# VHH binders against p49116: the designs that were tried, part 24

Target 1, 238 residues: p49116
Amino acid sequence: EGPLLSDTHVTFKLTMPSPMPEYLNVHYICESASRLLFLSMHWARSIPAFQALGQDCNTSLVRACWNELFTLGLAQCAQVMSLSTILAAIVNHLQNSIQEDKLSGDRIKQVMEHIWKLQEFCNSMAKLDIDGYEYAYLKAIVLFSPDHPGLTSTSQIEKFQEKAQMELQDYVQKTYSEDTYRLARILVRLPALRLMSSNITEELFFTGLIGNVSIDSIIPYILKMETAEYNGQITGAS

## First folded at step 1 (VHH)

Design nB2 (framework vhh_7n9e_1)
Fold by ESMFold2-Fast, scan of step 1:
Parts: structure tokens; C-alpha cells; sequence
Structure nB2 (fold): chain B 238 residues (1-238), chain A 120 residues (1-120)
């Protein structure tokens, strides 16, 4: 049995929409987020172990963990996305909504707390200087989570998660041999991903999606997209 | 000058079938993904189905999978939605839409829609 991930699974390149508008708007934010979501799902479907679980299991896994994968992707691509600028634009929009009495203070508080948690997570990953290999294995660990309700093939999923953990450990021990506690510092960041609401992530980043289409509804569509369609989609060709 | 004209809607009893058509003009139909969406009263628009440029790849919302079939005729610039085993929950205004090849589910162009009403 070969390694869970190959070098091709380490490459994670987000292409931002161009040109950037003079002022950030919901459509630009949604397009940027959609490209990251699509890139994340294409990354997952390219893993042989993931393919081996079968289409129904693949859909169930991604539906359960897309928010965790997306958040890891935000952290990994924070610089290329200018994520801090996007979050500032969202905050400004929310503050205007409060002043116009359009949303309850409790709802705004929930969303602001989510933004704070997201910023804390991204800052922690940046301070740890997580590399591309580490991100790939962290994504694999969250993807192959056997503990989501309703999953079948949980023993096989658990085996793949353990394999991801072992390969991450081997990588970190070889690459950062003098930092004995690096792996522990990285792994302790993962539980925070499950505390972030997928509903709030959807509201913040995908509110510009036409037709009030939920992320849950588009996951099977993205997972079945052909490679040529994927390449056109992530580059924003024409 | 993109134009989309939906037709084929109507009143049907639960368990019945309808076939919707969308006549497209003003763009190179064969170069674009095509979509069906719907909007029930008091609700936002819901994505129903999508089909790639050649018709070789299709996708469906979980609520309609196994009951609805999307297809296209590039020679006639026409998109179809075959709806079988209709349920009262399928009652909605149905729209066809298109977007650039780079858009997953962003509908740049919407027609006026065709009303589907399913009686219990």
C-alpha cells in the first residue's frame, strides 16, 4: 500500500477573480470563496483512497467536512485572498446593517464571534508557519473523519485517517526534527474547526450565490465535474 | 441580447409528469452550461439541475434525483427538463438559466419562468 498523498496533493493554488473591484462586493467575495471551495473539493476527489470509498461515501464525507476543508483553505490562502480585507468588508457591511436595524443584535454577535474565531484560527496557523505538506495532511485528517453521523464504511475511513496522521508525523519528524512539539501544536488547532458553524460560513462567503443555492446542494455537482470543466472553473477562463 | 423562454408548465396531479422546454437565443448555446432552477411561493430560488455543453454530464438536486431528467438539443438551441413522479412540493415557478463556463451555479441570465402546480 503506497502513501496516502502524493506530491501532486501538496500543490494548492488559488486563482483569484480579476480584475479586483474598486470596492469589495458580495459577488466578488462569493466568487473568490466558490473558487476556493471548488479547489478544495477537487483536491479531495483526486485522492485515490477517497475515490476507493465510492461516490455515496464521498458525497457524505464532503457534506460533513466542507466547512473544515474550506476554513483550512482560507488559512492556507489567506495571503493570496487578502482575507483580512474581505473580513473587514464583511464587518463593515454588518455594522451598517445594525445601524439600519435590519438584523438582530444577537445574530450580528454570532456572526462577529464567528469572524473572530476564523481570524484566531488563521493567525495561529500563520504563526506556526504551516507548510504545504502539513496543510495537505491536515485536510486529509479532517476529510477522513469517521465520527460524523450517518457515515457508512467508518472502519475504512478511520484507517485512512490514521494513515494521514502517521504520514504527517513522519513528515514533521523528518522536516522539523529539532522541534519536538511541533506536531502537537499543529494537531491541537484542529478541534477549533468543528466549533465554526457551516451555516455562518455560508452566510458570510456564499450569500452572493444566485438562487439561494445551499453548499449542500452543490457538493454532488462539484464532485462529479470533469477535469477539463474543473480547469476552466478555477481559472475563471473567459 | 440573451433571451431564454420557458414553456411546458401547467397543472398536474401528484404522480404525474411534465416536460419543460427552454428556447435560447442571442448567444452560442452549445458553448454554455445550462441550468434549471425553481422558486416556490415565499421561498428563495433553488437550483434543480445542470447540464454541460455537450450533454455528457448532468447533475441534480437531491430532492429531484431519480425523478427529473435534464437534456439539451444543441442543434435546436433548446434545454429540456423531464419531470416524473411529481409531488406537491415541486410546485414552483421554473426557470432556465445559463452562466459562463467558469461559473458553477451562478445564473447570469434568467428567463421569465413557467409555472408548475402539483395538486395533492
Amino acid sequence: as target 1 above (238 residues)
Amino acid sequence: DVQLVESGGGLVQAGGSLRLSCAASGFTFSNYWMYWGRQAPGKGREWVSGINTGGSSTAYASSVKGRFTISRDNAKNTLYLQMNNLKPEDTALYYCATGPYSDLLRFDYWGQGTQVTVSS
Scores: ipSAE 0.000, ipTM 0.127, lowest interface PAE 16.8, mean pLDDT 81

Design nB3 (framework vhh_7n9e_1)
Fold by ESMFold2-Fast, scan of step 1:
Structure nB3 (fold): chain B 238 residues (1-238), chain A 120 residues (1-120)
Amino acid sequence: as target 1 above (238 residues)
Amino acid sequence: DVQLVESGGGLVQAGGSLRLSCAASGFTFSNYWMYWGRQAPGKGREWVSGINTGGSSTAYASSVKGRFTISRDNAKNTLYLQMNNLKPEDTALYYCAKLPEYDSFGYDYWGQGTQVTVSS
């Protein structure tokens, strides 16, 4: 019935807030992260196979995998975002919080371990030189995960995941024919995404957006946004 | 193969100016965000300023805002820091760096740095 993803789904263009502020602050970090999150959800919503599953299933899938999609987006957009500069600023803020007794040492350790895992993931993807087609299909594999609790239509979701895997294999074999083990190296990176805590991701990147609510509570509203509203969020008011 | 060589430091009076340069080689300079950091004796490293790949977006530590200007020349693979209205508290060894690899604390710096000393 045609490919799972078209060229429009390979295009993933993050527009950063401009200019970068005098000092990195929670507002800039949260706005940058929010733009990436909105872009990721708009990307998912635009896939015909995703639309075919229906609104309730779409909401359940994105609630279950938003942190994995967001982390893949961080890796893909690391240079555009200056992600390591953002992470270094967060680390410096945590060091100051220790000195001022604002956070417990155990909490700071958990957050720093999360930053380590995130940086390790992004470094592994950069070393593999993952391209835009590969990122699109990895996101599709993550999105069409049939193994999250409470999902309906799991057989259909699994078929879409298998289609994503097959199309990624075809792409890699044609484009990187000299690298026999590339596909295997790419796919074994994916389990690490499930080790990333969504609660810590929310604390690091989204405090300014969500306050004391969760990302999964706002997902149904973001998925219902019109295309113009999405474009307004990712490019700023125009 | 990555090399960053800082220069332009020296001794100046409070209220004076200095322009630092960082010559980059061994990587595609235009593909990386660049930044300046500093370290005073017995102190930790402090992030000073950052600049995006094209030079259109910049950021500064609150301690230097309005006084320092970061810029880059991608054709020359060179990063600059224009420092105006220098204060004794700005006395430090200044380093340039591209975006660090994984580091749980602060920034990774390359080279020997360039010493800035501001007398009161």
Scores: ipSAE 0.000, ipTM 0.134, lowest interface PAE 15.7, mean pLDDT 80

Design nB4 (framework vhh_7n9e_1)
Fold by ESMFold2-Fast, scan of step 1:
Structure nB4 (fold): chain B 238 residues (1-238), chain A 120 residues (1-120)
Amino acid sequence: as target 1 above (238 residues)
Amino acid sequence: DVQLVESGGGLVQAGGSLRLSCAASGFTFSNYWMYWGRQAPGKGREWVSGINTGGSSTAYASSVKGRFTISRDNAKNTLYLQMNNLKPEDTALYYCAAEYGRLFDSTDYWGQGTQVTVSS
């Protein structure tokens, strides 16, 4: 039928906790990351194609791809988040953890490699000057991934992913006609999102969560929240 | 100066297969992201596929996804495009390109290319 995404799906505005503390702490980082996660979930829920898949299918999709959506959100919102400052604070905390023998060297290496991959990804997106339209369609391509284990309705999901890529191609060809390889440059960066561990993302950005609660386990609850509750979580008003 | 030499094109029947090669010289091939593009008669240029430096990440245009496979051999400084289930609309001049840092501004190399013609 009509386009997969409307102009409303291009808008992606993150509201940061205020004021920013003089010294970054776990709670500020976790609150900032939670707002981005809730904004990303709200964005996904606003897509008619996503709702058409039904609650069970759309929940399974988001549980499978939340880390990829979150990472795209970090890249898109890097400036408003002062992401480089947050990552520097995490690195400093990690170095202090080495001195206090609180983390194994093996784990520290994994976390540092993840940070370098994240910085490389965000730098690539910034270098390519990815616009709001491109980010919206990249998020849609990631969201409608038919190849995650355990998914149902994979043919329908694949159809929406193909539609997302075709609409992105049409946009890029019309808007950036002088660069034959622009879309290729953008799309070849996407598989790196799957090489980044969701467990390490949780450790870096969601360490302030109580107990052994995983992002995967809370996704069903976030997706069932009413619009007012979503807005409250995004702004911290509730 | 980078040199990219495409080969492997030809005439093939619809449903057939071809394998294209791009031989690279004049730069450290393993440090470059590589791409395949094409231009059909009367149409604008379009990208076909892309691959990262190590070959672990690939991307494809919607029109070729599932039919074409990009790969590279860094020891041989060669980029490949395996084309299966070819269609008449795949008829085009195929060329490769390289990307590295700020050399990015001159990476779209429109050399002689290699002609692929798919008969119906």
Scores: ipSAE 0.311, ipTM 0.717, lowest interface PAE 4.6, mean pLDDT 85
Fold by OpenDDE, second read of step 2:
Structure nB4 (fold): chain B 238 residues (1-238), chain A 120 residues (1-120)
Amino acid sequence: as target 1 above (238 residues)
Amino acid sequence: DVQLVESGGGLVQAGGSLRLSCAASGFTFSNYWMYWGRQAPGKGREWVSGINTGGSSTAYASSVKGRFTISRDNAKNTLYLQMNNLKPEDTALYYCAAEYGRLFDSTDYWGQGTQVTVSS
């Protein structure tokens, strides 16, 4: 069997909404996040191994790991997104909500801690100077996680995850031969993704979704959308 | 004062077309997502279509997708809804809305609506 990922899977280009507003409102944040989410989902869909698992299993996998994929995407696209600015805006909006007594103290703490975790994770990835190939393999490792409840074809998923790990190892060894422990440094970052709440991520980035639709509920539709349809939608095509 | 004024409604036969307009004033139009909603007799208010601040992203209810087109002109502070292939079930009071989002809170402005009646 051929490799799990090809060079085509390394490309991960996010296009931001235009024009950028002077004030980063919840809609701009939501739109930006949505684009990243779509990009991440369609990236997954482009993997032949992912396709081989079937629609039901694919949906289940994405539902289980979308927050992790999204977070990796945030880290990878942090510069293009001006993530620090977005997060600052989020904090500002949160402060406004606090002043208006819209949130409980406990909830405020949870949300602030989540924002901190996101920022810390992205900063840590930036410090490691993770490249496009490494991100692709990390996303694949996260995607093909067999340890989520309710999954079918867990043996096959595990096989794909192992393949992703092996390919990452080979890549790192080849590309960063003088950095003996780079692989370990990279992989040790993955547990941080599991500490992040998908619900809080959804509240922070996707509050502006029309109809208050959950990410969980729209994932099947995203996975069924043609890339051209998505691009058309982004460009204003109905 | 914030104002949203809808126009373009009327009586039309099934299969016909209408173009609705919503003129906005009293707020920075270009900073708001804009929406069309409708309320049919005896029914609750339902979302029809939405458009982002720059007009690059649009969304539609499944019931109107492929028939309706939302657009905006920020220079004119005007929102539009092109309605094609109208059906009797499209009969409703159509209103525009503006949403300025904050996390965990939003400011919404609503128009008074324009009546659309589609005869069979």
Scores: ipSAE 0.030, ipTM 0.333, lowest interface PAE 5.3, mean pLDDT 88

Design nB5 (framework vhh_7n9e_1)
Fold by ESMFold2-Fast, scan of step 1:
Structure nB5 (fold): chain B 238 residues (1-238), chain A 122 residues (1-122)
Amino acid sequence: as target 1 above (238 residues)
Amino acid sequence: DVQLVESGGGLVQAGGSLRLSCAASGFTFSNYWMYWGRQAPGKGREWVSGINTGGSSTAYASSVKGRFTISRDNAKNTLYLQMNNLKPEDTALYYCAKDTPSLYEFLKGDYWGQGTQVTVSS
């Protein structure tokens, strides 16, 4: 059973809506985020180990970790997205929308704290100059997380996670041989992903316009639709 | 000129059933994935279900999985949603939609029909 990831799994190119509007609007932000989410799901689905877990298990796995995958994608694609500009626009909007209601004020504070955590994470990754191979393996480590509640096949998931960790270690030691502690610096960034609220990510990037959509509830749509659409286009002629 | 006309909505008691239909015209129905979406009072737009071109593969939102069944009849250019074990939280305007490039494009509602109202009480 060869390496967990091939060179094709390292390629992660986000195509942004064009042109970027003169003034950032929610439509541009949501479309950009949607494209990143779809790219992330397509990336996960393309991994043979992920498919080997079976549809029910791999769907549950992605439902548990999509926010971690999405956040890593935001960090990896931060320059392409002009993410700092998007976050600054969101912050400006929130500051101008301070409410008299203290309950609303508490919510705004939680959202601002989330944006701060996201900025800190992305800045940390940028400072480390994480490359495409490192991002691919970090995504694989969070994807194959055996410790989410309700998962089946946890021993197999753990084996794939360990394989991702070993392949990342081999890559970093070979590529960045002069930086003995680089792997440790990279890995200690991952726990922060678990502290970021998926509900706030949904509100900021997907449906802040008219209400929240539960991304984990639509994961079956994304995963099964791509597989079924592919089969439909090939077998629909029969 | 794409047209989608939904029907079959109504008032039903919790635990009841309804079957929604969507009559499609203006495009080659058999060449496109089709979807059902909904929008409830005080809520945002929600994806409900999807079906591939041939009807061999389907997907459902977790909130409706096991209760709703999507199907299609390509000869009649018609999409269906069989809704069983309805709950008050299923109360919404239900929309038929032609395939879209992304979830965001779907949720914008630009590809949705006029909708059919489903009201679940008890």
Scores: ipSAE 0.000, ipTM 0.236, lowest interface PAE 10.3, mean pLDDT 81

Design nB6 (framework vhh_7n9e_1)
Fold by ESMFold2-Fast, scan of step 1:
Parts: sequence; C-alpha cells; structure tokens
Structure nB6 (fold): chain B 238 residues (1-238), chain A 120 residues (1-120)
Amino acid sequence: as target 1 above (238 residues)
Amino acid sequence: DVQLVESGGGLVQAGGSLRLSCAASGFTFSNYWMYWGRQAPGKGREWVSGINTGGSSTAYASSVKGRFTISRDNAKNTLYLQMNNLKPEDTALYYCARGLDSYEYGLDVWGQGTQVTVSS
C-alpha cells in the first residue's frame, strides 16, 4: 500500500569532493563519479519495495541497471558536478592516452560514440527541464526493470515498474497540466540509456579508482554496507 | 554565434553515392576536430566519422568503413562526407558536429541535419 517513493526518495543531493583542483584530473573525476554511484545505490536500497525483493534480487537488479542509474544521476547532477567541464577533461585525458598507446579505429569510435550519446542524453534532459520528482520516478522505472537476463521475481519487479509509471503519470498530469505530451517526451528518452556500454562508463569515470576492480564485483558489498559506513563513502572516508 | 549548416542530402538508390557538406561559422574551424553523426527513424543517434584539425587522421564506424570518406577544407570552413555504395540501412538524418572543445573527442555543437534516403 501507499506510494512507491516517499519525499525522502525525491531528495537526491550529491556532495562533491572539496577542494576542487585548479586543473581537473582523473582522481577528482573518479572520486566525484564514485560518490554519485554510492549515492545512487544508497537511494535504491532505501526504497521499501526494493528491500522487499530480498538481497539476491537486489544485487541482480543493481548489477543489471547501475549504468542506467548512474547516467540518470549524471544528468540530474550535471550542474553540481560541472559535468561539461568534466567531459572536456576526460577528452583531454583520452587524447594523452592515444599519444602513449595506439588504439584501434573501432575502439576510438566506440569511446567517441559513447561520449557523444552521454552528452546528448544530458542535454535532452536539461532541455526538457526534468524535475526532482520526475528523476526519482525515471530511476525507479529503470531500477524495477523485469526484462534483464537472469532475473528472478520478474512478475513482482514488473508490478513495481508499473506502479512507478502510474505515479509518474499522475504527477506529470497534475504538475504540468498544460503540457499534454510532456510524459511521452520524457519516456522516449529512456531507451537511449540501454545503448550506453557499462564497460565504457567504467573506463571514462572510474579509471582512477576501479581500474583493478569492476563495478559488478563491488555492488554486493556496497548494498550490504551499514548506514554509517555508507554515509562515510558518499561524504569521503575519514 | 557558432553555426553548423549541413547540405547535400536527398533520395538515392541503393549502390548510389552522395556528397554531404557542412558549412561552419562563428569559430576558428581549423582548431577543432569535426564529426559526422546520423539518426535513423525510430533509432538513437550514432557516430559515423571523425577528422582531426589538419585532416591527416580520420576514423570511421565499422558499418561505413571503406564506403564513406570524411574530409575538410580549412580555407573554406567546410566539412565533407563522401558516401559511396549506399545501403537502405544508411537512411538517416545526417548531422555534423564540432568537438567538445579544441581537443579531439566528444561533441558540443551540432547542425540541424540533412536527410539521406536510400531506396531499396
């Protein structure tokens, strides 16, 4: 009973590493991305419907969709992160890497296409002026996706996804009553998330921290962290 | 005011050829990597080709490699895409784009596109 998400789940506040360096570097970018990833996973684990699915299902869902959640988080937090500046710094880093090691044309194409798709996704979300409630429900729709290979409890996951879709529709119709096609414009943005490679996201944003460990391997540990330990990760270890 | 304006699209039969142009204004064209992308009906945008500042280095999507040739004329502030042996799956709106900054990768400025339709 009751709504899928509470007001607490609409609040999504990223705390950036401080101080910001004069010149952006791989370590700052990776720390910023890691904080966003941890915030995204903490957001997911705080949802009662998600908790109700059990630990094994929780791990499988997040492993399947972390890249989609992360990309939505990048779009939502683009201003806080100065994402355009971070993407420019990543481009400069890639240029230096190419001068040291010769990459194939196919690999260069894949990386350039990924950066391009990411930039256009974030730009489209900004142009639509997606609000915090809309972002929360879009994240819920991608989290409760029943169609990933290897998932169990797919009927229950599908019901939670449908609940997220219905609550988003109710919100948009009430809040943006004069904009008849807003929901359709928002929802048609979601398929683009599935076209983005999680391996390339890891290479672009997590090279400084995750170079020796994959995101897939750390997900179960992050989801099992105590609240205090989890808060330490998103604010910086002390 | 930075602008990119594409031209040269049209209807062509499978196996045919087209040459696309992109006229750049409002920035120092010779300082930027340039790119061609496309968007087919009902699909997301995809990268097609890229060229460095001097035209000495090019890259292509595997789907177009050997059939398409990217080139540039810095004196005319113009980017080109020569498309040969066109296939129905090449049907798309073709966009040119400027690199994210003066460094080689990523995209920050787009044209409105030119439509290419390949009949089967």
Scores: ipSAE 0.000, ipTM 0.113, lowest interface PAE 16.1, mean pLDDT 80

Design nB7 (framework vhh_7n9e_1)
Fold by ESMFold2-Fast, scan of step 1:
Structure nB7 (fold): chain B 238 residues (1-238), chain A 120 residues (1-120)
Amino acid sequence: as target 1 above (238 residues)
Amino acid sequence: DVQLVESGGGLVQAGGSLRLSCAASGFTFSNYWMYWGRQAPGKGREWVSGINTGGSSTAYASSVKGRFTISRDNAKNTLYLQMNNLKPEDTALYYCATYKDFLGSEPDYWGQGTQVTVSS
């Protein structure tokens, strides 16, 4: 009964910290990423279907998919974040840090491959001109993934994913009736999200804010935060 | 719970061959570069070979280049090391490994290893 997502769930507005510094630094990148992560988790928590699954299931789902949600958020907010500038600065830093040691070079190349995959994903989404409704439903499809190990209520999760897929199809067919294959082009982008390492995402975007604590370990805390505390993280205000 | 379990080691004559396997679980194997390292008695760990996420790029230590071949099967979460023309100097405990911290000096995750002994 009723749609899975309302207009309030389509709204996804990232507030960036103080004006972008002339020289990019790890603190600016980490605070920007942290705001996006908290915005993404607050978005998920606001969905009635997600709330209906219960606290333990909510925690398990977000632990399994936070990197996919975060990456979709990076693509959606790429212009607001000046993501291309951030990634170019990271790439330049890594190139300047290359050592003659073959093992060190292989590790840097692994991180570079992750950045190139991220750039390709964001470029693909930009080229398709994915709108706010499409992003909301793609995030819902990712969130309600029943195929992660250790999940309970998988039948209910699958029903919510199917509802998200159905509502996305209805939206695309109505809004982009002239492009018969648009939905297929959008959906084939999703598997790439699972090829991107959550550990490399943590290293690039969250090192210095999280320290020795993984994103997995803080997820239960973030999901239990009061609305005012969430708003403080999103805007940098208390 | 990250686990790396090596197998396929054993005793072999100089000039012989062995194929090592590493079964990975508890993480998304296809998202990680994978490595083989080895440790001879009384010595530190030595890097042997590395392979990227898709298997399209490989690297080898000079001591094993042309004799060893690294490969992976992402569908089976398994890493392989084909060792040909083995030498007594290749005698070591062989580990598979991966990195979490790209700035770290050594891999974050190592298996318990599989023993390779090459007799003269």
Scores: ipSAE 0.000, ipTM 0.137, lowest interface PAE 12.4, mean pLDDT 81

Design nB8 (framework vhh_7n9e_1)
Fold by ESMFold2-Fast, scan of step 1:
Structure nB8 (fold): chain B 238 residues (1-238), chain A 120 residues (1-120)
Amino acid sequence: as target 1 above (238 residues)
Amino acid sequence: DVQLVESGGGLVQAGGSLRLSCAASGFTFSNYWMYWGRQAPGKGREWVSGINTGGSSTAYASSVKGRFTISRDNAKNTLYLQMNNLKPEDTALYYCAKSEFYDRLGQDSWGQGTQVTVSS
């Protein structure tokens, strides 16, 4: 039995599309989000414990938690993505849509509430100064969630989640030894991820995705990709 | 008063080529990303291709990559789609669209569209 995660799993480097356009648009946002999603799935697939669960279980886990992984990735990569600028552009568009009567007020309210929850989450993670090791373990905790409906091998998934929690505790205790309550402050942030709608995340960040293709439909494809194909997607190579 | 007028569609045999045009007016064309979308009978609107303000960056749906080329002429306020090696499954009404944040395909300012029919 080795550790659940190695130092290689701490590395999480997002490469943004370049150059940033003069006017922020759906295509740039979607390309940026797609790179983050592919990076997140490549990260998950690199974990030996994840691979050991088998392809069907891997697909079910990622379909259940992609929004949580993606949101953690947004928080971790907020500076690289200029996430605050992206969210401000979305908010400005939504406010203008109310005036132009292009979208219903109820729909705009739902989307604005989602953006507020996302901003609050990212701000809380920034205030806690969550480091790369902590992000890796938090992603592992949400990935190995045994409580999603329809999962098989739930006892093994639970064991891997508990191992992630234990390794996070050991890391925090050693690295932030003087801050007795740091782990508790970090862990109480996680339930908020499950309150965020995957449908609204998909609308905000993946509107420019190929026609009518949903994230759920592409997950099995992404998880089966060769390493070279993964690298091509996250770096934008043809 | 945004107007987009598509043209260049027609009936063509499989393996053939067509060049679509979209004449834009009522907005500063050079300030917007532009898209081509299509809708086949009984299906929802499908994004086909996109181009940035200067024409230096383009994107394509996997189904058309390598066969279609999007381009623009900012001096003429015109968007183009060069369609090569056309397939029967490319049969659809083709629309151009001004890029709007989170106005999904179908909510953007669309023209009447131009019909493309590819025979086997």
Scores: ipSAE 0.000, ipTM 0.163, lowest interface PAE 11.0, mean pLDDT 82

Design nB9 (framework vhh_7n9e_1)
Fold by ESMFold2-Fast, scan of step 1:
Structure nB9 (fold): chain B 238 residues (1-238), chain A 119 residues (1-119)
Amino acid sequence: as target 1 above (238 residues)
Amino acid sequence: DVQLVESGGGLVQAGGSLRLSCAASGFTFSNYWMYWGRQAPGKGREWVSGINTGGSSTAYASSVKGRFTISRDNAKNTLYLQMNNLKPEDTALYYCVRDLGSYPFEDYWGQGTQVTVSS
C-alpha cells in the first residue's frame, strides 16, 4: 500500500545524441525521439503498480497512451532537445512546400495544425513551470487510463489512476500551498493530449529511424528489454 | 526501406495513350496521399496529379486536366496514371511520389519512368 511513485520515478533524464549536426536531419531527430520513447517506456515498466497488472495489460496500456506519454516527455525535455528549434525548422519547411505546390496543401495543413497544438501544449507546461514530481504524476494519470477500448483489469487501472490523482493533489497542496488554483490549471491541460494524432507524431519523429515498422508493433519488444539492453539503446553505448 | 518502382513508360505517337504503374513497398500505402511528378530535360520538377488516401479526391495540373486520370489500388499497393491524348510537351521522366507532408522528410521520389511522345 505504499505510494504509487517513488523518488526514482521522478528522475527523468534524457541523454541526447552528440554531436548535434550543423543542419537538423531526420536521423538526429528520430534518434532523439527514440531515446525519449525508450526512456518513457522504461519509466512506465519500473512502476510496481504497472508490473502488478501483468504483461498483456502493460502492453495494452502503453499501446493506448504512448503518444500522450511521448508528448509529456517532449514538454518535460523540451529544453534538452531544443524542441522549439526542431519544430520551427519543420514549420519553415512545410510553409515553403505550400508556396511551391510540391505537397498536398491539405496534408501540410493537418501536420502544421498538429505542430501548433504541440507547441501550445509545451508552452503551457513551461508557463506553469511544471516540476519533476508533477510530470511524474501526470504521466501516471495518462498511463493508468481505464477508458481505452479492449483493456482488462479496468477497475484496478482506475484505482491506480485515482491514487495518482490523490498523490498529485497532496504534493501540489503541500509544495505550492499559496497557489490555490495550481492543480486545476495543470489538470485542464491533459485533455489536449488526446486530440493529437499518434500517426502524425510517428511521421514527424520516427519514420526515418524505424522505417515501415509502427510504434504499436515495437512496444511489446521495448517493454521486455532488460535494463542493460535498454541502457544500450538510449545511450548508444554498444 | 521505402521503395517506389515505376513502370509503363515508353515511346508513343502524339494522340496516343500510356498507363503508368507504381509499385509501393516499405510503408503502409493506404495511409499516404500520393502524386505523380515529371521532369523534362533541362527543366525543374513539375507536379502532375495527386490523390488522397481512399482515392475519392483527385487533383490535376491544368496542362493535363481532362487527359490524365490518377487512381490507386490499396489492396495491391499500386498507384496508376492513365495518360490519354498525349502531346510532345508531355515528354519527361515521370515519378511516383509519396506525399510526406512533414519536415525534415523530403517527399520520396521513385527512380522514374521515361515517357517520350513523338509528333
Scores: ipSAE 0.000, ipTM 0.178, lowest interface PAE 13.2, mean pLDDT 82

Design nC (framework vhh_7n9e_1)
Fold by ESMFold2-Fast, scan of step 1:
Structure nC (fold): chain B 238 residues (1-238), chain A 120 residues (1-120)
Amino acid sequence: as target 1 above (238 residues)
Amino acid sequence: DVQLVESGGGLVQAGGSLRLSCAASGFTFSDYYMYWGRQAPGKGREWVSGISGSGRSTAYASSVKGRFTISRDNAKNTLYLQMNNLKPEDTALYYCAKWGDSYLFEPDYWGQGTQVTVSS
């Protein structure tokens, strides 16, 4: 029994690569994104309820929801990352990489649509002034989603999601007692996360780092890493 | 200082046409990919159409493909959107944007836009 998340699970501290380059480039963006991804995986693995589901279930859950976790992480760390500057640099990089004779209108459309969806999501979260406890529980609700295809132990996953929802409700009602509709406003933001294409996220944020290997395919290896190895990835120290 | 000023919007009946213009200044217009976006009341921003710096390559959202035509006049630093067979769902604030500028996606840099209202 006990709470689904402890105070240690509320702490989510992204360490950016240092120093920030004079101009943003694909390598800096990819390293920043990778640090956020590893931080998100480490956060998930540290939850006792998550560990209790077992390795196969853990891998399946993270494979299904990594893009939603990553997007929540982008919103939560938007100021630390200077996300608007990164998005603008991604746009500039794509413009410069596309030669006029080889221009794909479909690629430009997909990228711009994705960036606008991402920006709208981050803007909505910023407008609501989502705090660290709220982000932790939103990430838990996303992580313990029982409705992804191919999952096993779906009843247990659903119970953990309901526990996350209950604890979020308790927190919001106690902390923001004057705002009767805050929980509803927060929860209706979550469906937008499933409109984000994981393939486009990979192309935009992880180009040049994973090569032809998908994030989905490396997840089992990341989840098996020791804590020291996670720390090495998120700080750049081996 | 980059400036983009949209014009040409108005009230039009369903099935009608409008031509939007965007006057650009403060940068080398012909070097940049340009695009049109729109925002309907109570909805998020939607990408509508884009055009390469030379004007030879264009792209359109599926919702407007075959009805809208994007073009540019680099000598006049002006971007255009020809809108034909307008539908009530095309009602929105239309704005133009420059590719590759970090301030392009900030609210202050999306300009005033030009309002298009399509009556049924």
Scores: ipSAE 0.005, ipTM 0.137, lowest interface PAE 12.5, mean pLDDT 81

